# VH-VL binders against Cytochrome c-type protein SHP (shp), part 36

Target 1, 112 residues: Cytochrome c-type protein SHP (shp), of Cereibacter sphaeroides (p81238)
Amino acid sequence: GDTSPAQLIAGYEAAAGAPADAERGRALFLSTQTGGKPDTPSCTTCHGADVTRAGQTRTGKEIAPLAPSATPDRFTDSARVEKWLGRNCNSVIGRDCTPGEKADLLAWLAAQ
Below, E stands for the ipSAE of ESMFold2; O stands for the ipSAE of OpenDDE; V2 stands for 0.75 times the mean of E and O plus 0.25 times the DockQ between their complexes.

## First folded at step 19 (VH-VL; framework fv_rolinsatamab)

Design t3 (from q3 with heavy chain S102T; at its last look DockQ between E and O 0.81; V2 from the best seeds 0.79)
Fold by ESMFold2, look of step 19:
Structure t3 (fold): chain C 112 residues (1-112), chain A 120 residues (1-120), chain B 107 residues (1-107)
Amino acid sequence: as target 1 above (112 residues)
Amino acid sequence: EVQLVQSGAEVKKPGSSVKVSCKASGYTFTRYYMHWVRQAPGQGLEWIGEINPKSGRTYYNQKFKDRATLTVDKSTSTAYMELSSLRSEDTAVYYCARGAYTSSWYFDYWGQGTLVTVSS
Amino acid sequence: DIQMTQSPSSVSASVGDRVTITCKASQDIKSYVAWYQQKPGKSPKLLIYDASRLESGVPSRFSDSGSGTDFTLTISSLQPEDFATYFCQQYYRYPLTFGGGTKVEIK
């Protein structure tokens, strides 16, 4: 829709004040966290470690792959991306992600 | 246990450079950002910059970006900070500090500090 | 750069006192503030991060509050080991910046 992966990443980089680190984004995505909900210790709990494959909600519903290589429309709708970030950051980490965390995550995911 | 052990105190002349080392142990070195922070006598803390030990990505406080160089040696789990064109105002204790696991922007472990004195 | 202004610069207190330290950001930083303790001759130690989460091993007498631009660190009942300098740090945006510190001294 209203944006592209490159535009979203650039916006989060501007808010953070530095270029993204995609490797830090990968590390965050794969990490095990203790600050969020006990049944979602990692982004991979619902999305799996392979973001080219479908994930699953905690109630068992399928989630389309996060990777643009498998789901070409990923990261083209700013409202959807903010909703995904808000849901996942709060469930896994227990807070909203910083602009830098958002930039890092998107930089990594968009390249998948 | 996590430890960050820094090199010893240095006395330098204006215009020279200094390279401070920070040997990490007790954790996977490449999983955590390393930061450098200094504290001048009687003053607060000042962030110099950061490095991702896995990729080598660096980002610097603009104040230091023309004089500071951060590097790592993954084989020895050691981070380095080099500061060139030293001035008397650079006299400070220099700390390495590990970025926290869940958010690399605050520091859960600090080295013991390295006093760098710049004088004639 | 986001300035972090701490007050007071020092406070004299007795064991058992409630001590509050304030930190004001020059712009909205949401809740992205961390707090450190630095004892004389030692390096800083992380106390609080991520919207009032205590670092492991930090006593529950430490707490913080605030969002936006105004933040406080509270020590509910000062102990002998709490005489130190305390710093706030914002991590909302680069460069990472610290408050000027508050020295808590024995009265």
Scores: ipSAE 0.675, ipTM 0.892, lowest interface PAE 1.4, mean pLDDT 91
Fold by OpenDDE, look of step 19:
Structure t3 (fold): chain C 112 residues (1-112), chain A 120 residues (1-120), chain B 107 residues (1-107)
Amino acid sequence: as target 1 above (112 residues)
Amino acid sequence: EVQLVQSGAEVKKPGSSVKVSCKASGYTFTRYYMHWVRQAPGQGLEWIGEINPKSGRTYYNQKFKDRATLTVDKSTSTAYMELSSLRSEDTAVYYCARGAYTSSWYFDYWGQGTLVTVSS
Amino acid sequence: DIQMTQSPSSVSASVGDRVTITCKASQDIKSYVAWYQQKPGKSPKLLIYDASRLESGVPSRFSDSGSGTDFTLTISSLQPEDFATYFCQQYYRYPLTFGGGTKVEIK
């Protein structure tokens, strides 16, 4: 890939104007939202609470674990990550994630 | 019912420090960021900083970084804002405000405010 | 820092009037805007977030539109309890910043 988790996080932090908070990212990831699609109320809906394990889409398609510890090439392609965040934030939250939210989410996920 | 109850009005001399408290109830204190915002008389709102009550992580408006200190006491669900080296322009109503657990960017609950008057 | 320029600073209106308040950001902040209502001697009250979502309990006569740099709060039919000062706030980037406020006064 063209990047790394650390580089992505740094970029989002720069855009946010503040350091990432992995704990806040965790909270967001595990939260139940009402602003997105009804069938995707949480990131955990597809990825599960344990991101070192495989998840699945609403159609039953398997998703590789989000954690870099389990899927080493996770968050190594900047364009792919942006696309992924764009889709999933809208699906779960109902809007794009802020730079801060992106930083927080990745900070937590990268630590798993 | 979520409540944020702040300490009473303060009158301070220039150069002194003030410490305002904000007692939270009606929710899990450590699950929400606490923010501080001030409002000078007849003016707009100014963000001071935030604190994660669970971890103690803070982040400040650069304008206040050297003078403001945010702390919490988890045992009493109380947040504190201390502002040092007070100046007359620090005269304002100071608010604690809760940031949503998953969206700590806007503020869904506010304290009643604490007037801090700085005068010679 | 991102500046939020709010206009007008004050507006006189009557019950039943349509009131429009504008907030202009100094840069593109997408839709990360919240609006607050503040009455004299009281703390601000959250009305809208994400530039379109009403906070629970907020009457439907309040609405927000816009994205990027220009945002508008609209009160479709002003009620007696709506006379207050309104503030916009951005949360796209730290530090969090507010508009200067718009006082809605009785005509």
Scores: ipSAE 0.884, ipTM 0.950, lowest interface PAE 0.4, mean pLDDT 96
ESMFold2 (binder alone), look of step 19: mean pLDDT 91; pTM 0.939

Design t4 (from q7 with light chain A51T; at its last look DockQ between E and O 0.84; V2 from the best seeds 0.79)
Fold by OpenDDE, look of step 19:
Structure t4 (fold): chain C 112 residues (1-112), chain A 120 residues (1-120), chain B 107 residues (1-107)
Amino acid sequence: as target 1 above (112 residues)
Amino acid sequence: EVQLVQSGAEVKKPGSSVKVSCKASGYTFTYYYMHWVRQAPGQGLEWIGEINPKSGRTYYNQKFKDRATLTVDKSTSTAYMELSSLRSEDTAVYYCARGAYSSSWYFDYWGQGTLVTVSS
Amino acid sequence: DIQMTQSPSSVSASVGDRVTITCKASQGIKSYVAWYQQKPGKSPKLLIYDTSRLESGVPSRFSDSGSGTDFTLTISSLQPEDFATYFCQQYYRYPLTFGGGTKVEIK
């Protein structure tokens, strides 16, 4: 890929104007939201709480684990990551994620 | 019911320090960031900084980075803001404000405010 | 820092009036704007966040619009309890910043 988790996080931190907080990212990932689609109230809805394990879409399609430790090529393509965050943040939160939210989420996920 | 109860008004001399407390109740203290915002008389709102009560992680407005210190006491669910080297322009009402853990960028609950007056 | 320029600084209105408050960001901030109401001697109260999301308990006469740099808070029909000062706030980027406020006062 064209990037790495660390590079992506650094970019989002720069955009946010603050360092990432993996703890906050964890909280966001595990939270139940009401602003997005009714059938996707949480990131865990599809990816599960254990991101080292495979998840599945609402249609039952398997998703590879989010954790880089389990899926090494995760977060190595900047365009794909943006696309993924764009889609999923809107599905779960009901809007695009802020740079800070992206930084926080990736910081937590990259540590898994 | 979520409540943030702040300490009482303070009168300070220039060069001194002030420490304002904010006791939280009605929710899990460590699950939400605590922010501090001040408002000079007749003026707008100014963000001072944030703290993660669970980890103690802080981040400050650059304007206050060298003078403000945010801390928490988890055992009493109390957040503290200390501002040193006070000057007259620090005269303001200081608020603690809760930010949702998963959406910690806007503030859903506020303390009642603490007036800090800095005068010779 | 992102500056939030709020206008007008004050507006005189009557009960039943439509009131519009504008906030302009110094750069694009998408929809990451919150609005607060503050009454004299009281702390700010959250009204709207994420542009168009009303906080629980906030009357439907409050609404907002905008994206990018220009944002608007609208009170469709001003009620007696709505006379207060209103603030916008951006949370696209640190440091978090507020508009200068708009005082809605009785005509």
Scores: ipSAE 0.882, ipTM 0.950, lowest interface PAE 0.4, mean pLDDT 96
Fold by ESMFold2, look of step 19:
Structure t4 (fold): chain C 112 residues (1-112), chain A 120 residues (1-120), chain B 107 residues (1-107)
Amino acid sequence: as target 1 above (112 residues)
Amino acid sequence: EVQLVQSGAEVKKPGSSVKVSCKASGYTFTYYYMHWVRQAPGQGLEWIGEINPKSGRTYYNQKFKDRATLTVDKSTSTAYMELSSLRSEDTAVYYCARGAYSSSWYFDYWGQGTLVTVSS
Amino acid sequence: DIQMTQSPSSVSASVGDRVTITCKASQGIKSYVAWYQQKPGKSPKLLIYDTSRLESGVPSRFSDSGSGTDFTLTISSLQPEDFATYFCQQYYRYPLTFGGGTKVEIK
């Protein structure tokens, strides 16, 4: 698409006012949250803990791996990334992610 | 129970440095960000910076970037804040504060505070 | 930097009163505000995070509201243990910043 993982991460870092922490992004991705929907307590509910493997929707449909190592075109379309972040953050956490959370998540995912 | 226990009060001369310790217990030290916040007498709170104990990542309020240094010792579950080139306006209570599990940017547990007095 | 301006600086109130505290951000921060209570000689204590989520053990008489730039903490019926100073904190972007505080005192 219209961007690269590095450009997206830099944009989120600029919005947050600090460099990302990929380890914090990993922790957020793996975390169990209580603020969102009860049936999606974690990003791992649909994507699994290993992002190099395919995930499943709540109805059993396959989701291509999030990791660019397995799905090379991940994080190259800014609109799709924003849509994914919006849906997942609201479902899991119960709110939009902060710029810092977006930077952290993408920094970790893009390195997978 | 989660506890953050800080080192005792210090009296320092202008131009010197202070190093405050914060020993964590009751949780896995490397799973939570540690922040440092100060409060001058009768004043509000001012964020100094943060450290990820797992990776060592630090980020500082620009106001303190050239004078503050945050470190951790994972083996003792202890965080440290060092502030150099002290001035009288650095007189404050210094707190360590743990970033919350749900989001590392607000603080669910605080140390008891360490008074640092800078005077001649 | 995002400036957080609290008002009033102090409030004299009686047990049972409804107390409201306002925090205004210098730019839009959506709902990324947390609130703290600090008693004299003590460290701050988290009350509310992620807008409207009460920290465990915080009484339901505490609530907040707001989005964008204007935020309010409300104590619906003030109790003796609520006399303290209250701070807002934004976590939208670095540096993390706090309001100047509102001291709630006995009338």
Scores: ipSAE 0.672, ipTM 0.894, lowest interface PAE 1.5, mean pLDDT 91
ESMFold2 (binder alone), look of step 19: mean pLDDT 91; pTM 0.942

Design t5 (from q3 with light chain D28G K30S; at its last look DockQ between E and O 0.75; V2 from the best seeds 0.78)
Fold by ESMFold2, look of step 19:
Structure t5 (fold): chain C 112 residues (1-112), chain A 120 residues (1-120), chain B 107 residues (1-107)
Amino acid sequence: as target 1 above (112 residues)
Amino acid sequence: EVQLVQSGAEVKKPGSSVKVSCKASGYTFTRYYMHWVRQAPGQGLEWIGEINPKSGRTYYNQKFKDRATLTVDKSTSTAYMELSSLRSEDTAVYYCARGAYSSSWYFDYWGQGTLVTVSS
Amino acid sequence: DIQMTQSPSSVSASVGDRVTITCKASQGISSYVAWYQQKPGKSPKLLIYDASRLESGVPSRFSDSGSGTDFTLTISSLQPEDFATYFCQQYYRYPLTFGGGTKVEIK
């Protein structure tokens, strides 16, 4: 890891121009969206609603829990976080997430 | 059907304050951000600020942060915008606008607008 | 703050014409632009969001394009009901900002 959850969140907050809202991040994570891929209507499609539990890829492969409480090295590698955000935001919403969306999502996930 | 119904037009003196209400119906009030935007006569739109009705989190355009106050009453599904120390340049139509489900930063439903006139 | 410079301020066109409206951001904002229509005496109405998605009930003659700093809204064949003022809005960063508007008049 080249970073920490706090450093990543601060960077996204600076890019967005405002402090994150973790509750908005939770709502976005749990939401069902249109505009992305039909088989991934929500972040929860692969990760589940309980981020302390393992998720599953569309092909059935296990994904380690997103929550740092269950997977302590979560959100310590900036390239991996950007890749995860890129995949999830494009698959679910159909576009890259804004800096504010990234700040919100990480603020919520990092506290789990 | 989603509706945002605002309080009626107001005429105010310079130095006073105004409080505009926005009653929401047809959706779960606490699941969507509420924004306030104003439009001076014949001019463009200006974002004032936002509130998360669930948590009460607010964030303001710095132009307004010392004079604007956004609040909600969850029990009546009503949002409020108060603007103090009014000046003639505050004459505008004030809108409440709901942040979209997919992203809270653009607005899918708008109130009918409330004209606030501050004496010249 | 990100300034959104919209042009032209007004345009007169005939039914059936192709109308384009431009919006330029003072810095790169990726593709995070929404477009609104406002008819006289009415509230703004969302037309386009989320990377060129049309809001429900918006005719397919409306489209947008652009990324970075330069964005356009196109009405491919102007109809009488398209008389309105159009606004762009960036949602890349706070504060949220709008273009100055373009009034489209039917000749």
Scores: ipSAE 0.715, ipTM 0.904, lowest interface PAE 1.4, mean pLDDT 91
Fold by OpenDDE, look of step 19:
Structure t5 (fold): chain C 112 residues (1-112), chain A 120 residues (1-120), chain B 107 residues (1-107)
Amino acid sequence: as target 1 above (112 residues)
Amino acid sequence: EVQLVQSGAEVKKPGSSVKVSCKASGYTFTRYYMHWVRQAPGQGLEWIGEINPKSGRTYYNQKFKDRATLTVDKSTSTAYMELSSLRSEDTAVYYCARGAYSSSWYFDYWGQGTLVTVSS
Amino acid sequence: DIQMTQSPSSVSASVGDRVTITCKASQGISSYVAWYQQKPGKSPKLLIYDASRLESGVPSRFSDSGSGTDFTLTISSLQPEDFATYFCQQYYRYPLTFGGGTKVEIK
């Protein structure tokens, strides 16, 4: 890929104007939201709470684990990550994620 | 019911320090960031900083970084803001405010405010 | 820092009037704007977040529109309890910043 988790996080931190907080990212990932699509109230809806394990879309398609420890090429393509965050943040939260939210999410996920 | 109850008004001399408390109840204290915002008389709102009550992680407005210290006491669900080297322009109502979500930095609950007056 | 320029600073209105308050960001902040109401001697109260989501318990006469740099809070029909000062706030980037406020007064 064209990037790394660390590089992506650094970029989002720069945009946010603050360092990432992995704990905050965890909380967001595990949270139940009401602003997005009714069938995707949480990131865990598809990815599960354990991101080292495979997830599943609402249509039943398997998703590789989000954790880089389980899927090494995760978060190595900047365009793919942006696309993924764009889709999933809107699906779960009902809007795009802020740079800070992106930083926090990736910081937590990258640590798994 | 979520409540944030702050300590009483303070009168301080220039150069001194003030420590305002904010006792939280009605929710899990460690699950929400606590923010501090001040409002000078007749003026707008100014963000001071945030703290993660669970980890103690803080982040400050650069304007206050050298003078403000945010802390928490998890055992009493109380957040504290200390501001040192007080100046007359620090005269303001200081608010603690809960971050509405773990990742969204708008504020759904506020303390009643603490007036800090700095005068010689 | 992102500056939030709020206008007008004050507005005189009557019960039943449509009131519009504008907030302009110094840079694009998508929809990461919240609006607050503050009455004298009281703390701010959250009205709207994400530029379009009404906080629970807030009357439907309050609404927000806009994205990018220009945001507008609208009170469709002003009620007696709505006379207060209103503030916008961005949370796109740290430090978090507020508008200067708009005082809605009785005409």
Scores: ipSAE 0.862, ipTM 0.945, lowest interface PAE 0.5, mean pLDDT 96
ESMFold2 (binder alone), look of step 19: mean pLDDT 91; pTM 0.939

Design t6 (from q3 with heavy chain S102Q, light chain A51T; at its last look DockQ between E and O 0.77; V2 from the best seeds 0.79)
Fold by OpenDDE, look of step 19:
Structure t6 (fold): chain C 112 residues (1-112), chain A 120 residues (1-120), chain B 107 residues (1-107)
Amino acid sequence: as target 1 above (112 residues)
Amino acid sequence: EVQLVQSGAEVKKPGSSVKVSCKASGYTFTRYYMHWVRQAPGQGLEWIGEINPKSGRTYYNQKFKDRATLTVDKSTSTAYMELSSLRSEDTAVYYCARGAYQSSWYFDYWGQGTLVTVSS
Amino acid sequence: DIQMTQSPSSVSASVGDRVTITCKASQDIKSYVAWYQQKPGKSPKLLIYDTSRLESGVPSRFSDSGSGTDFTLTISSLQPEDFATYFCQQYYRYPLTFGGGTKVEIK
């Protein structure tokens, strides 16, 4: 890929104007939201609470684990990460994630 | 019912310090960021900083970084803001405010405010 | 820092009037804007977040529109309890910043 988790996080931190908080990212990931699509109330809906394990889409398609420890090439393609965050944040939250939210989410996920 | 109850008004001399408390109830204290915002008389709102009550992680407005200290006491669900080297321009109502959602930066609940007056 | 320029500073209106308040950001902040109502001697009250989401319990006469740099709060039909000062706030990036406020006064 063209990047790394650390580089992505640093970029989002720069955009956010503050350091990432992995704990806040965890909270967001595990939260139940009402602003997005009814069938995707949480990131865990598809990815599960344990991101070292495989998840599945609402149609039953398997998703590789989000954790880099389980899927080493996760968060190594900047365009792919943006696309993924764009889609999933809208599905779960009902809007794009802020730079801070992106930083927080990746900080937590990268630590898994 | 979520409530944030702040300590009473303070009158301080220039150069001194003030410590305002904010007792939270009606929710899990450690699950939401606590923010502090001030409002000078007749003026707008100014963000001071935030704290994660669980981890103690803080982040400050650069304007206040050297003078403001945010802390929490988890055992009493109380947040504190200390501002040192007070100046007359620090005269304001100081608010604690809860981050609306666990990852959000808008504020759904506010304390009643604490007036801090700095005068010679 | 992102500056939020709010206008007008004050507006005189009557019950039933349509009131419009504008907030302009110094840069693109997408839709990460919240609006608050503050009455004299009281704390701010959250009205709207994410530009278009009404906080629970907020009357439907309050609405928000905009994206990027220009945002508008609208009170479709002003009620007696709506006379107050209103503030916008951005949370696109730190530090969090507020508009200067708009006081809605009785005509």
Scores: ipSAE 0.884, ipTM 0.949, lowest interface PAE 0.4, mean pLDDT 96
Fold by ESMFold2, look of step 19:
Parts: C-alpha cells; structure tokens; sequence
Structure t6 (fold): chain C 112 residues (1-112), chain A 120 residues (1-120), chain B 107 residues (1-107)
C-alpha cells in the first residue's frame, strides 16, 4: 500500500477543514438512507453492523471484513479506499461522500 | 413533530456575554448535530459552529474562536450558545439549526430565532 | 473560506414568471450546495439538498442545477407564497458558508 489509515484520515481532514468525528462516522455507517439505491438502504446491508465479520454482496458473494483487526491491510491503499467509498456512498446515500464524511467514516472504521 | 424552541430576545451592553438556549423535542436529541447560525438585520446568514450532542465534539468558525462556546444538556435536550465580549456588530438574530439525518452539514429544522441587541 | 456569491440581490416578478437565482463558489465545491427559503419574520426552510433533491413538501416548481462553481435555483412558475429571500449554502468544506441572499418580490 501507498498509505496508512492515519495518513488517509489526515488527508480527508485537511480537505474538510476540520478534525474528523469518529462517532459521526459510526452513525453514518449504521444509518438507514433513502437517497441511494432501494436495495442498499445502509452500509450495513452488505457489510453488517459488526465490521469485524465478513459481509456479502446483494448476490451473496463474500466481502472480507472491513475492520483492520480482522483484515490487517484495510485502508493502506488509497485507490482501493476511494473505490470503496465511491461504491458505498453512491449506493447508500446517492452521491459521493464529502471530505468530512470520508474523514468521519475512516476515523471510525480504522479503529475497528 | 420536531421542534426547536429558543429563549427570548436579549439586550446586552458591549463587553458582556449572552447565552441562548435551544430546547429540542420530537426526536432523539443525541442522534443529530446542532448548529448555530446568525443573521444581522437585513443581512445574510453566518455559521457560528456545531456540536455533536452525543460526544460533545465542537467545531467553530474561526471568526468566533475563543468568543463562542457551544454546550448541550442531554438530560433536558437543550443546546446552548454563549457569545462573550459582545460588540455592536454582534447584534443579530441567532438560530439553532439541526443537522439533517442524511448529512450533518445542512439544516432541516431551525429554531424560531433569538434577537440579541448589543447597545450602550 | 469558500465564498458564495449570490445574484441578483433582489428581483421583482409577477405570479407565473420564471425566476432564476445564481450562486458562484470561489472554488470547486463539486455538487455540495443546499438552498433555503426564508419568508419575512421567519426562520429559513430547507428547499433542496445535494444540489437536486427536494426536501419533503417542497413543490416541484423548485429545481436547481449546476456543479463545480456555478449553481442555479429556478422557480418555474412563481406563486404568491414564493415571496421570500433565498439562500444557497455550500457544505463541501468548513466553515459552512451561505450566499448573501436573493429577495424575490411580487410586482
């Protein structure tokens, strides 16, 4: 990887203009949204509420756990992280996430 | 029904402080960010800062750094904004505004506003 | 800070007119603009978020468009209840900032 969780979070914080709020990131991850695709009302639809456990796609294919405690190389590749954010933010919320949303989500997930 | 009910109008002398309250009802207070925004007479809107009622995290517009203090009382579902070292340019209507569920950065419910007048 | 420059400052229009309000951001803010309506003596009301999504209960005659730095709110057929001041707000970056407002007056 080209980065670390701390470096990614710092970059998103700089773009947002404020320190992350990991609690807001947790709230966003667990939230039920109506702006995205009907089949994915929440990040937890595919990833589950316990990010230390494997998730699944809507067709049942396994997704490795998001938590670095279970998947140590999480959040070490900036391109992969941007791809994950793009897919999940658009599918759940119906738009790209703002820098502040990215900072918050990563601050929470990286601590898991 | 979501409601944000603010304390009444205040008249203050320069150099003093004001503390405006905002009592929330009709929703789970700790799940939504609270923001404070002011509007000088006949002017636009100016963001003061935000507070996460669950964690107590605050962030302020630098213009108000060290003069504005945002707090909450979870037991009464009430947010507070205190502005110190008041000057005449602080005369404005002060609003509390709830961050939207989908995103905490725009505001779906607003209090009725509290006029603060700073005069000698 | 990201400055939001709103124009015109005011407009006089008749019922049924199309009214167009613009906001220009001092830097690229992607699509992160919200719009508010404020009637005289009242607090602001959210109209549009995420640059295209109407808040619940907002009539479909309201729409917006734009990305990057240039954004437009359109009222396709002005109604008597639309007499108000309108504000844009960017939420791309702290501090959150608003346009100076556009007062829509009925002729």
Amino acid sequence: as target 1 above (112 residues)
Amino acid sequence: EVQLVQSGAEVKKPGSSVKVSCKASGYTFTRYYMHWVRQAPGQGLEWIGEINPKSGRTYYNQKFKDRATLTVDKSTSTAYMELSSLRSEDTAVYYCARGAYQSSWYFDYWGQGTLVTVSS
Amino acid sequence: DIQMTQSPSSVSASVGDRVTITCKASQDIKSYVAWYQQKPGKSPKLLIYDTSRLESGVPSRFSDSGSGTDFTLTISSLQPEDFATYFCQQYYRYPLTFGGGTKVEIK
Scores: ipSAE 0.715, ipTM 0.902, lowest interface PAE 1.3, mean pLDDT 91
ESMFold2 (binder alone), look of step 19: mean pLDDT 91; pTM 0.938

